# Designs tried in a protein design chat: VH-VL binders against Pseudouridylate synthase PUS7L (pus7l). Part 27

Target 1, 228 residues: Pseudouridylate synthase PUS7L (pus7l), of Danio rerio (Zebrafish) (Brachydanio rerio) (q1l8i0r370to597)
Amino acid sequence: GFVNYYGPQRFGSGSCVQADQVGLALLKENMEASVKLFFTPEDDDDLQNKAKRHFLHTGNAKESLVLMPAYKARERLMLRALHRYGSGQEGCTRGWLSLPHSMRVFYLHSYCSRVWNQAAKYRLQKLGFKPVQGDLVWAEPVKGLKDATEELSAPQIHVVTSDEEKNEVFSLDQVILPMPGNSVKYPENLLGQWYQDRLAQDGLESCRFRVTPLKLNVPGCYRPLLAK
Short names: E, the ipSAE of ESMFold2; O, the ipSAE of OpenDDE; V2, 0.75 times the mean of E and O plus 0.25 times the DockQ between their complexes.

## First folded at step 18 (VH-VL; framework fv_socazolimab)

Design w5 (from r4 with light chain T93A S94G; at its last look DockQ between E and O 0.43; V2 from the best seeds 0.00; counts 0 for: pae O 4.3 > 2)
Fold by OpenDDE, look of step 18:
Structure w5 (fold): chain C 228 residues (1-228), chain A 120 residues (1-120), chain B 109 residues (1-109)
Amino acid sequence: as target 1 above (228 residues)
Amino acid sequence: EVQLVESGAEVKKPGSSVKVSCKASGFTFSDYAISWVRQAPGQGLEWMGYIIPIYGTAYYAQKFQGRVTITADESTSTAYMELSSLRSEDTAVYYCARGDYWTDYYFDYWGQGTTVTVSS
Amino acid sequence: QSALTQPASVSGSLGQSVTISCTGTSSDVGGYDYVSWYQQHPGKAPNLMIYDVSNRPGVSNRFSGSKSGNTASLTISGLQAEDEADYYCSSYAGSDTLVFGGGTKLTVL
């Protein structure tokens, strides 16, 4: 199999700012920073990027809105809110709230997905190509879980024991990694420590993965390390 | 190539439930949302709800709240729509459609549709 | 929410232009720029024609979208026989919900 990375579209487009950085800012409840990141322009000299640049340079949401193309729906919603409520912490919060909940949570997910991808890389690089002690695996093949949304969100996860490692009870195809959140188990090996360190590096060591002002909650999930 | 393949036609009795599946291929299932839209014979499109598979979070139209359950299995790249307490008015073609909760509320790819007939 | 309002039918001659309106409220079409248009031929699934009011996902430039107030419009220029179909508008309607229009049957004369 191949590594089951999240696709690049999960992280947004453009060379300057990725959606994961917006997500990180949101997790830190830095609304102003998140909005600035949201409007980070790409290198292209199209109308949308001109509008973004204008906003970043002038802070004038109204003028930026005039420049923003009609097909940039979310940007226009944000700018309208900022024009109405201001560009401070509260205004930015209102800006985000003007967007659909699913879109807001996407940014948080983008961050978490990036961490997952990095975790996957680390896992393979440092712990090799076989299940090792402390890895998380599905206790039962997920293939049969047709009916329970609950089962998908809270699968029976097993931690690989030393004996199971030695006896090669599991295959790498059975290894799963958590996407960070408030309701996931982390591996009980170097990878688990890596998650802690990685989140701490971003100032999220005590993060509950809840952004209350935006009504966002990220429980996390599990993703197979390898794709079939 | 992006494809959404839905399960076969269903004939159900009033009061029963139906579960339609939508298998996705040709794209990363977890990066998108799957919506369900139905169309009664000779009628227009009606949005039912959608799910974000990664989170298992589903959103429903008010009309169907409590009666519809949308689920997804990432391992099989399959979304499901279960509609309970079926009525004759539920006779329709049910479509799954791909949306991106990152972009906007539009559907760029559709399943072929599943005909559900509710009859006594 | 109630369906967006579309004319039941419109007609145009080959080569002409037609416009289909989609009227909502300030809570949907007027409140958001998440308006999409779909083309549906008989017995087929809908095809996305326009998204975000005016953006085309690789479809013919004969199709264009606009919005003013609570009304979105789909304009089809240079009508062709294959354009005969049902057209549906959709809009985000708040609270993570979507609403469709009632649909418009386009006849090409």
Scores: ipSAE 0.022, ipTM 0.634, lowest interface PAE 4.3, mean pLDDT 89
Fold by ESMFold2, look of step 18:
Structure w5 (fold): chain C 228 residues (1-228), chain A 120 residues (1-120), chain B 109 residues (1-109)
Amino acid sequence: as target 1 above (228 residues)
Amino acid sequence: EVQLVESGAEVKKPGSSVKVSCKASGFTFSDYAISWVRQAPGQGLEWMGYIIPIYGTAYYAQKFQGRVTITADESTSTAYMELSSLRSEDTAVYYCARGDYWTDYYFDYWGQGTTVTVSS
Amino acid sequence: QSALTQPASVSGSLGQSVTISCTGTSSDVGGYDYVSWYQQHPGKAPNLMIYDVSNRPGVSNRFSGSKSGNTASLTISGLQAEDEADYYCSSYAGSDTLVFGGGTKLTVL
């Protein structure tokens, strides 16, 4: 296996794309900043990037819409909302609501995926290449409950104990790391503290991973450290 | 190539439930919205909802809220749609469908369809 | 949810052009550029022909899409026998839902 980093597509398709930074701005409910980041141009001198630069320079949504190519449906609808409702917080919020729901949630996921990649790097650098106390793994189903006609149908999270580390009960390919969200458990070791510090560094120490004005919720998930 | 393969036809009694599976291959399952669309005999298409498998959180059309559950199993690259409290008007072909990366509103790949017949 | 209105049927002769309309409201077709068109032959799954009003996903350039106000249009030029099918439009709606038109049966004469 190799490290299961989220790939470039999760963060946008271009070299200047800032999908994760758009997500951060949305998590902080800074709608104006999020829209400016959404319109970050590439270094190309094509029509869409000319329109994006015009918007960032002038703030004029109508003029920018005239310049925006017809095939850029999302950008055009954002600009239409800004023209109609203004470019303040309300207009930007309505602009985001003009995008499909899955695309709005994509940006939040992009930020969380960046944090996951950084967590994976940190974990290997600080905790090494074997499971340690406090790491997370999937738990095995509880067999005793099945004998009593009750069985847990979904995997549960198990925290690696000191004895399990010493006895090498698990292998590194079983270690999972959380992608940040409102419904995940964090490791009970240095990596768990790293997650908390990392989110606080971005001002997200009290973040609920929910952006109610945009109908967005990010529960989080778990991803194996190593790919197969 | 991208493929969506659905489970076989079902015959159900009113009041029961049906669960249709949609096995995906040829793409990174966790990164794509999987949507469900049904079509009653001789009628048009009706959107039911979607899921992005990595979260396991689904979003539903208002008409089906409370009766439909859409889930996904990443380990098998399979999405599921369960419709409860079946009525005769739920007789339809049920499709799973996928669009572009993180896209929930157009579908360039469709399952072959699962015929669900509700009769007493 | 907003129903999209399509004619029940249209017809055209081989080699001619035909246009199928899809009329919604300002809260779907008029309010969004997320209009798609699907072709469906009997017994088969729908096949995407147009998305985002006018974009072709690798299908023949005989199929073109457009929109004016609350009405989207699919134009099929150079009609061929295999174009005989049902055609459905769809649009994203303001309730974060996807709505479909009732469908149009295209008959090639």
Scores: ipSAE 0.552, ipTM 0.789, lowest interface PAE 1.9, mean pLDDT 88
ESMFold2 (binder alone), look of step 18: mean pLDDT 92; pTM 0.942

Design w6 (from r4 with heavy chain Y55S Y101S W102S, light chain Y34S Y92S; at its last look DockQ between E and O 0.17; V2 from the best seeds 0.00; counts 0 for: pae E 9.5 > 2, placed apart)
Fold by ESMFold2, look of step 18:
Structure w6 (fold): chain C 228 residues (1-228), chain A 120 residues (1-120), chain B 109 residues (1-109)
Amino acid sequence: as target 1 above (228 residues)
Amino acid sequence: EVQLVESGAEVKKPGSSVKVSCKASGFTFSDYAISWVRQAPGQGLEWMGYIIPISGTAYYAQKFQGRVTITADESTSTAYMELSSLRSEDTAVYYCARGDSSTDYYFDYWGQGTTVTVSS
Amino acid sequence: QSALTQPASVSGSLGQSVTISCTGTSSDVGGYDSVSWYQQHPGKAPNLMIYDVSNRPGVSNRFSGSKSGNTASLTISGLQAEDEADYYCSSSTSSDTLVFGGGTKLTVL
């Protein structure tokens, strides 16, 4: 197999500013920065990029809205809110709320997916190509139902022990890595420390992975290191 | 003075379509959303959807998805609502209303209502 | 079926106060500060009375709005005969749509 990196759909195609940078600003609740990043123009001299440059230069949402092509629905909704409520923290917050939830949460997932990709690279470089103590694997769920009313959920997370490493109980295709979020467990080895340090580099050491003003929550998930 | 003036009453057969117009005046049409709300005889208000003329974006209540089309003509400051595959339960008064969909919204001005009767 | 629950009717004596409730969920009333209230007299279009939970659009101070958890309330004090009407609440939803309550007929005794 090969490494199960998140692909371009998580980051936006052809952008000068990757969607993950917008996501980081949102996680820090810096709404003004998030909107400026959202409006970062590409080098093209078409109408939408002229409108974006006008907004970044003048701060005039109404004039920028007049320039923004009709097909750019997200950008126009944001500019309309900025015109009505101002370009400060409140106006930017209202601007994000005017966009559908799926469009808002995309940026948070983009940031977390970028961290996952970096974690996968780091894990292979530092911990090698076999499961090691502290790695996470899916625990096998309870086989069969004992009672008709009992429900089984997703498999439980298991932390590889030193004995299990020595005895080669698991293979690399069973290793999973967390996408950052508020409901995931991190590896109990050098990779776990890497996650902590990596989030701290962005100022997220105490991040709850929620943006309550925008009705956004990122529980996280687990993704196999290797794709089949 | 802000005004929303709707087209006249209509009588339709089941299976046909109806298109109601809403002419806006007294405000910049593109700065607001136009919503459509209906009310069956003796019943409550039911939101159908809205359009934001400046972006051309329309949104619909799930119940009407696939049957309703909301459009706007900025040059005439007129919004339209078309409801297809009419049934007798679509008999109602249809209102247009001005709102602001860039955030949580409310309807500060309403049309006079258009009675649509669907009878076989 | 309406997503927001209102009592079918309420009544109050001239000069007294009444409160009309509007109960939703965390995905509408509880999750947004977008509750609005409309008054509708027979044969007329609705009139906006309260927006964003508690704001008045140039209407009498006798009308006040509030919210606690998943329930919004419209309170009308100093009841007058012209207050007799149907009252509807509305809220934004997490699906980027709007929903109305079923309506409450206010009778002034």
Scores: ipSAE 0.006, ipTM 0.507, lowest interface PAE 9.5, mean pLDDT 85
Fold by OpenDDE, look of step 18:
Structure w6 (fold): chain C 228 residues (1-228), chain A 120 residues (1-120), chain B 109 residues (1-109)
Amino acid sequence: as target 1 above (228 residues)
Amino acid sequence: EVQLVESGAEVKKPGSSVKVSCKASGFTFSDYAISWVRQAPGQGLEWMGYIIPISGTAYYAQKFQGRVTITADESTSTAYMELSSLRSEDTAVYYCARGDSSTDYYFDYWGQGTTVTVSS
Amino acid sequence: QSALTQPASVSGSLGQSVTISCTGTSSDVGGYDSVSWYQQHPGKAPNLMIYDVSNRPGVSNRFSGSKSGNTASLTISGLQAEDEADYYCSSSTSSDTLVFGGGTKLTVL
């Protein structure tokens, strides 16, 4: 199999969009930073990017709204809200609330997906290509999965024991990694520690993966390390 | 008073299309989203999609993707739902409901419903 | 997306309490605090009873909502005759969409 990385589609459209960074800012409830990141311009000189640059340079939401093309619906909603409520913490909060709920949570998922990808890389580099003690595996085949790339919401998770490692009871295909959230189990090995350290690095060591002002919750999920 | 008033009952043939309107009053139309939910006779509620009128952005349930079009006219504070390629199973009461762009996931006000009957 | 799972029917006596469950997945009920409950009487449009899992939009305090894991619950205390209706849960999804439960018929005995 191949490593079951989240693709670029999980991180938003456009080469310069850092959806994961937006997600991180939101998890930290830094609304102003998140909005600035949301309006990160690309290198292009089209109207939308001009509008974004104008907003970042001037903070003038009204003028930026005038510049923003009509087809940029989400950006316009954001700018409208910022114009109405201001560009402070509260205004930015309202800005996000002007977007669909699912769109807001997308950014949180983007960050968590990025962490998962990094976890997968670390797992393979440091712990090898066989299940090891402390790995999480499917205890039973999940029925109904159409695609191995699907996220698992409530699988029966088993922690690989020393004896199971020795006897090679499981295959790497059975190894699953958690996407960070408030309702997941982490591996009981170096990878588990890695998750803790990685989140701490981002200032999320105590994160509950809830952004209450935006009505967002990220319970997490499990994803197979490898895809067939 | 917040009101959503829907268009009258429709009788359509299979294969045809229907367009239901929902006129909003008593609130700032541009501050809210409008969802469409249908209910077949004796069945449950089924979400079809919603629109954010101020942006024209619409989202649809997968089941209706490609067959339903939701639009809005801010000047008249009216939302529309057009369903094409009608089938007998499309016979239902169609509701418009008010949501918020920030709260697009719940509906605090509903239209009276429009009965659409699809029959040969 | 598949409908959220509700019991087809529940019943309770006047003055008693009943609970209606709504079970989904981590992609809907479990993933977001965006569960809503609606009451629908025959021939009428639904009425919002609960939003954001537990908030009441000016409805009776006899109605309360909660959530644990992938299951949301609506509790109706002090049952009254007018509570007899169909109840639907709903949730936002991870795909900019919404989903309803199958509905529960509440009978007051």
Scores: ipSAE 0.019, ipTM 0.581, lowest interface PAE 4.8, mean pLDDT 89
ESMFold2 (binder alone), look of step 18: mean pLDDT 91; pTM 0.932

## First folded at step 19 (VH-VL; framework fv_socazolimab)

Design x1 (from q1 with heavy chain A33V; at its last look DockQ between E and O 0.44; V2 from the best seeds 0.59)
Fold by ESMFold2, look of step 19:
Structure x1 (fold): chain C 228 residues (1-228), chain A 120 residues (1-120), chain B 109 residues (1-109)
Amino acid sequence: as target 1 above (228 residues)
Amino acid sequence: EVQLVESGAEVKKPGSSVKVSCKASGYTFSDYVISWVRQAPGQGLEWMGYIIPIYGTAYYAQKFQGRVTITADESTSTAYMELSSLRSEDTAVYYCARGDYWTDYYFDYWGQGTTVTVSS
Amino acid sequence: QSALTQPASVSGSLGQSVTISCTGTSSDVGGYDYVSWYQQHPGKAPNLMIYDVSNRPGVSNRFSGSKSGNTASLTISGLQAEDEADYYCSSYTSSDTLVFGGGTKLTVL
């Protein structure tokens, strides 16, 4: 197939702040920065962008609420929390907790999905179009065991060996790449080092992929390099 | 056109399990949350939980913790709900449902419903 | 024993208006603007009528939603025979869960 990139919808749209930047701020637990990024306006003169602009210019959550359209429930709840609890770290944390769980974790996924896309691009550019030593694939179930046929075990990760590369045991459509998280295995080749360096570039070298004040945990996952 | 097509009706004995499938089409499966809601005969709606298919992580209503497992298979665009240790009060229509992008609290697309009858 | 309280039934005449209430607590309806309303005809799946308290997902403007304190309301104006159905409210909760009301049977006279 073709490369299984995460689509642009996961990152937001327009020329303003992308959702992945909000996610990065959350992973660093900089709640004040995350809220400012959440309210970054687009270059549009509509009511919601006027309200966002007002908040960023004045810091006045109550006045911004008056300007925010009624149908923007998430933005309005954030502003109500900021008005009630202040715009500092605690008030911003309370603001995020006013959003549904799926919406809070969306921003973390947006950041991790960006890293996955960059990893896929790097992997193809540097490691080519065949599986190589250190790539990840799904492990096959244990063969020959009678008890295994009655219940499938959870999928396991296998690291491609040098012999398996030489003998072309796997094909590129079997290669999977991790989306960053606290429970994934990284490739044991140049791509694995790339992940480590890429996260360190954003200050996430010791990141637990957990934002406890927001009740968020990101275990990560594996995504095939190629779409079917 | 967004569609959620559920598996057929089931008749089960108390103590057994049932697994309902929900095949999605007409959209990018991994971009949306899938939720499960049931409705006993002549009664109201009851939220059971949801799954984020990209991660395979599911979240459950407290009432169903320990008895329900929600899973998803990206390769077939299918979500599953398995309910174990069935009792007569589990007789209900089981719906899968979807909201807008990454939304877990309102649903504008619903499966047709799967009737599960637990006989005594 | 539903988490959200709705009247069991309401009635209205053709062409009139009816309002259905949905009362929760500060931990759900009062604390969030994540209230939805569903219409369900017999034998059919629910249809979303209102989300986020007052937003319509392409349904008739005869249906409107509002909230005051811990109580959300669905108002149906210009009642038609097809409006006869069960109506459920739902709300997000502080436990990151979703709860439904017990349902209200609307009878059009």
Scores: ipSAE 0.525, ipTM 0.784, lowest interface PAE 1.9, mean pLDDT 87
Fold by OpenDDE, look of step 19:
Structure x1 (fold): chain C 228 residues (1-228), chain A 120 residues (1-120), chain B 109 residues (1-109)
Amino acid sequence: as target 1 above (228 residues)
Amino acid sequence: EVQLVESGAEVKKPGSSVKVSCKASGYTFSDYVISWVRQAPGQGLEWMGYIIPIYGTAYYAQKFQGRVTITADESTSTAYMELSSLRSEDTAVYYCARGDYWTDYYFDYWGQGTTVTVSS
Amino acid sequence: QSALTQPASVSGSLGQSVTISCTGTSSDVGGYDYVSWYQQHPGKAPNLMIYDVSNRPGVSNRFSGSKSGNTASLTISGLQAEDEADYYCSSYTSSDTLVFGGGTKLTVL
């Protein structure tokens, strides 16, 4: 099969640039940085990008709002909030809260999905094309995705043993990888260590994948390494 | 054509649970979210929560927190809503509805609705 | 979680225009442009008519939406017999929930 990567649309679409970086900033609760990233301009010289550049250059939300096209609803809502509440930590928090929950959580998921894709690549490069000790598999057939807010490290997750590796009990298409979150189990091999190191690299070694000021929670999930 | 097809009517006793299914077709299931909205007889619409199928993560209205469970099966493009500890007040038509991944505050396609009757 | 306030009923003659109001608070209608309108015929699921206060998802241009303060409005021009239905407004709230109005029954005379 093919590697079951998350699509690029999960990392940005349209005017949403560097969504994973926005997500990272949010996870660090750096609201000012997240807002600046939110307004990352593209190379185009259209009104929206002019408005974004103006905001980044001047910090003037009011003037930027005047420049921002009407069809850029998210950006306008953000700028309106920033104008009202300021562009500091609190103002930026209010800015994010002016956007729907789904829009806010999207950015967190974007970051986590990016990490998953990198994990998948690493898994195949370093641990090969067969299940190995420490890999995660479903203990029983998956009947559906459960509420991720619940404990995901339930009995349905099984860690491949040395004997199972030796006897080739599982196939690679049964291997699952966690998308980072607060309710996932990580592999008990080099890949597990990689997750830890990768998150630490981003300053998230102790991250709970909750952004309380924004009422966001990312429990994580499991995704098959390979697509059918 | 986008379609959401819900399971059939249910009659339940108080204290029991009901699980309603919503099968989606005509679009990429993982690119959208599914919300559940109910309507009691002669009453307005009430939002219950939504799920992002690709992540399996559901978010609920506070009123239903701890009593409702929304799940999804990407392999079958089906969403589920389970409501426990049923009361007479839970008698309603339950709708699944499609929302955009970015904008889950309006719903462009709806299921036909599932009537759930809670009676002793 | 209070419902948005709608008139219980409105009526209009064929070819005329009617307006349905939806009144909320600064925490919902007044605070966001996330207002939607749904049409519901008896025994049917709701149909999306308006989203984001004024956008039509391929719906007839006879339907239009607006907002002023804490009140959103749905205007139906050139009333037709098929317009007879219940209409519901909805709004996103500061508590990350959706609230709906109580619904308005439109009678076409």
Scores: ipSAE 0.757, ipTM 0.873, lowest interface PAE 0.7, mean pLDDT 92
ESMFold2 (binder alone), look of step 19: mean pLDDT 91; pTM 0.925

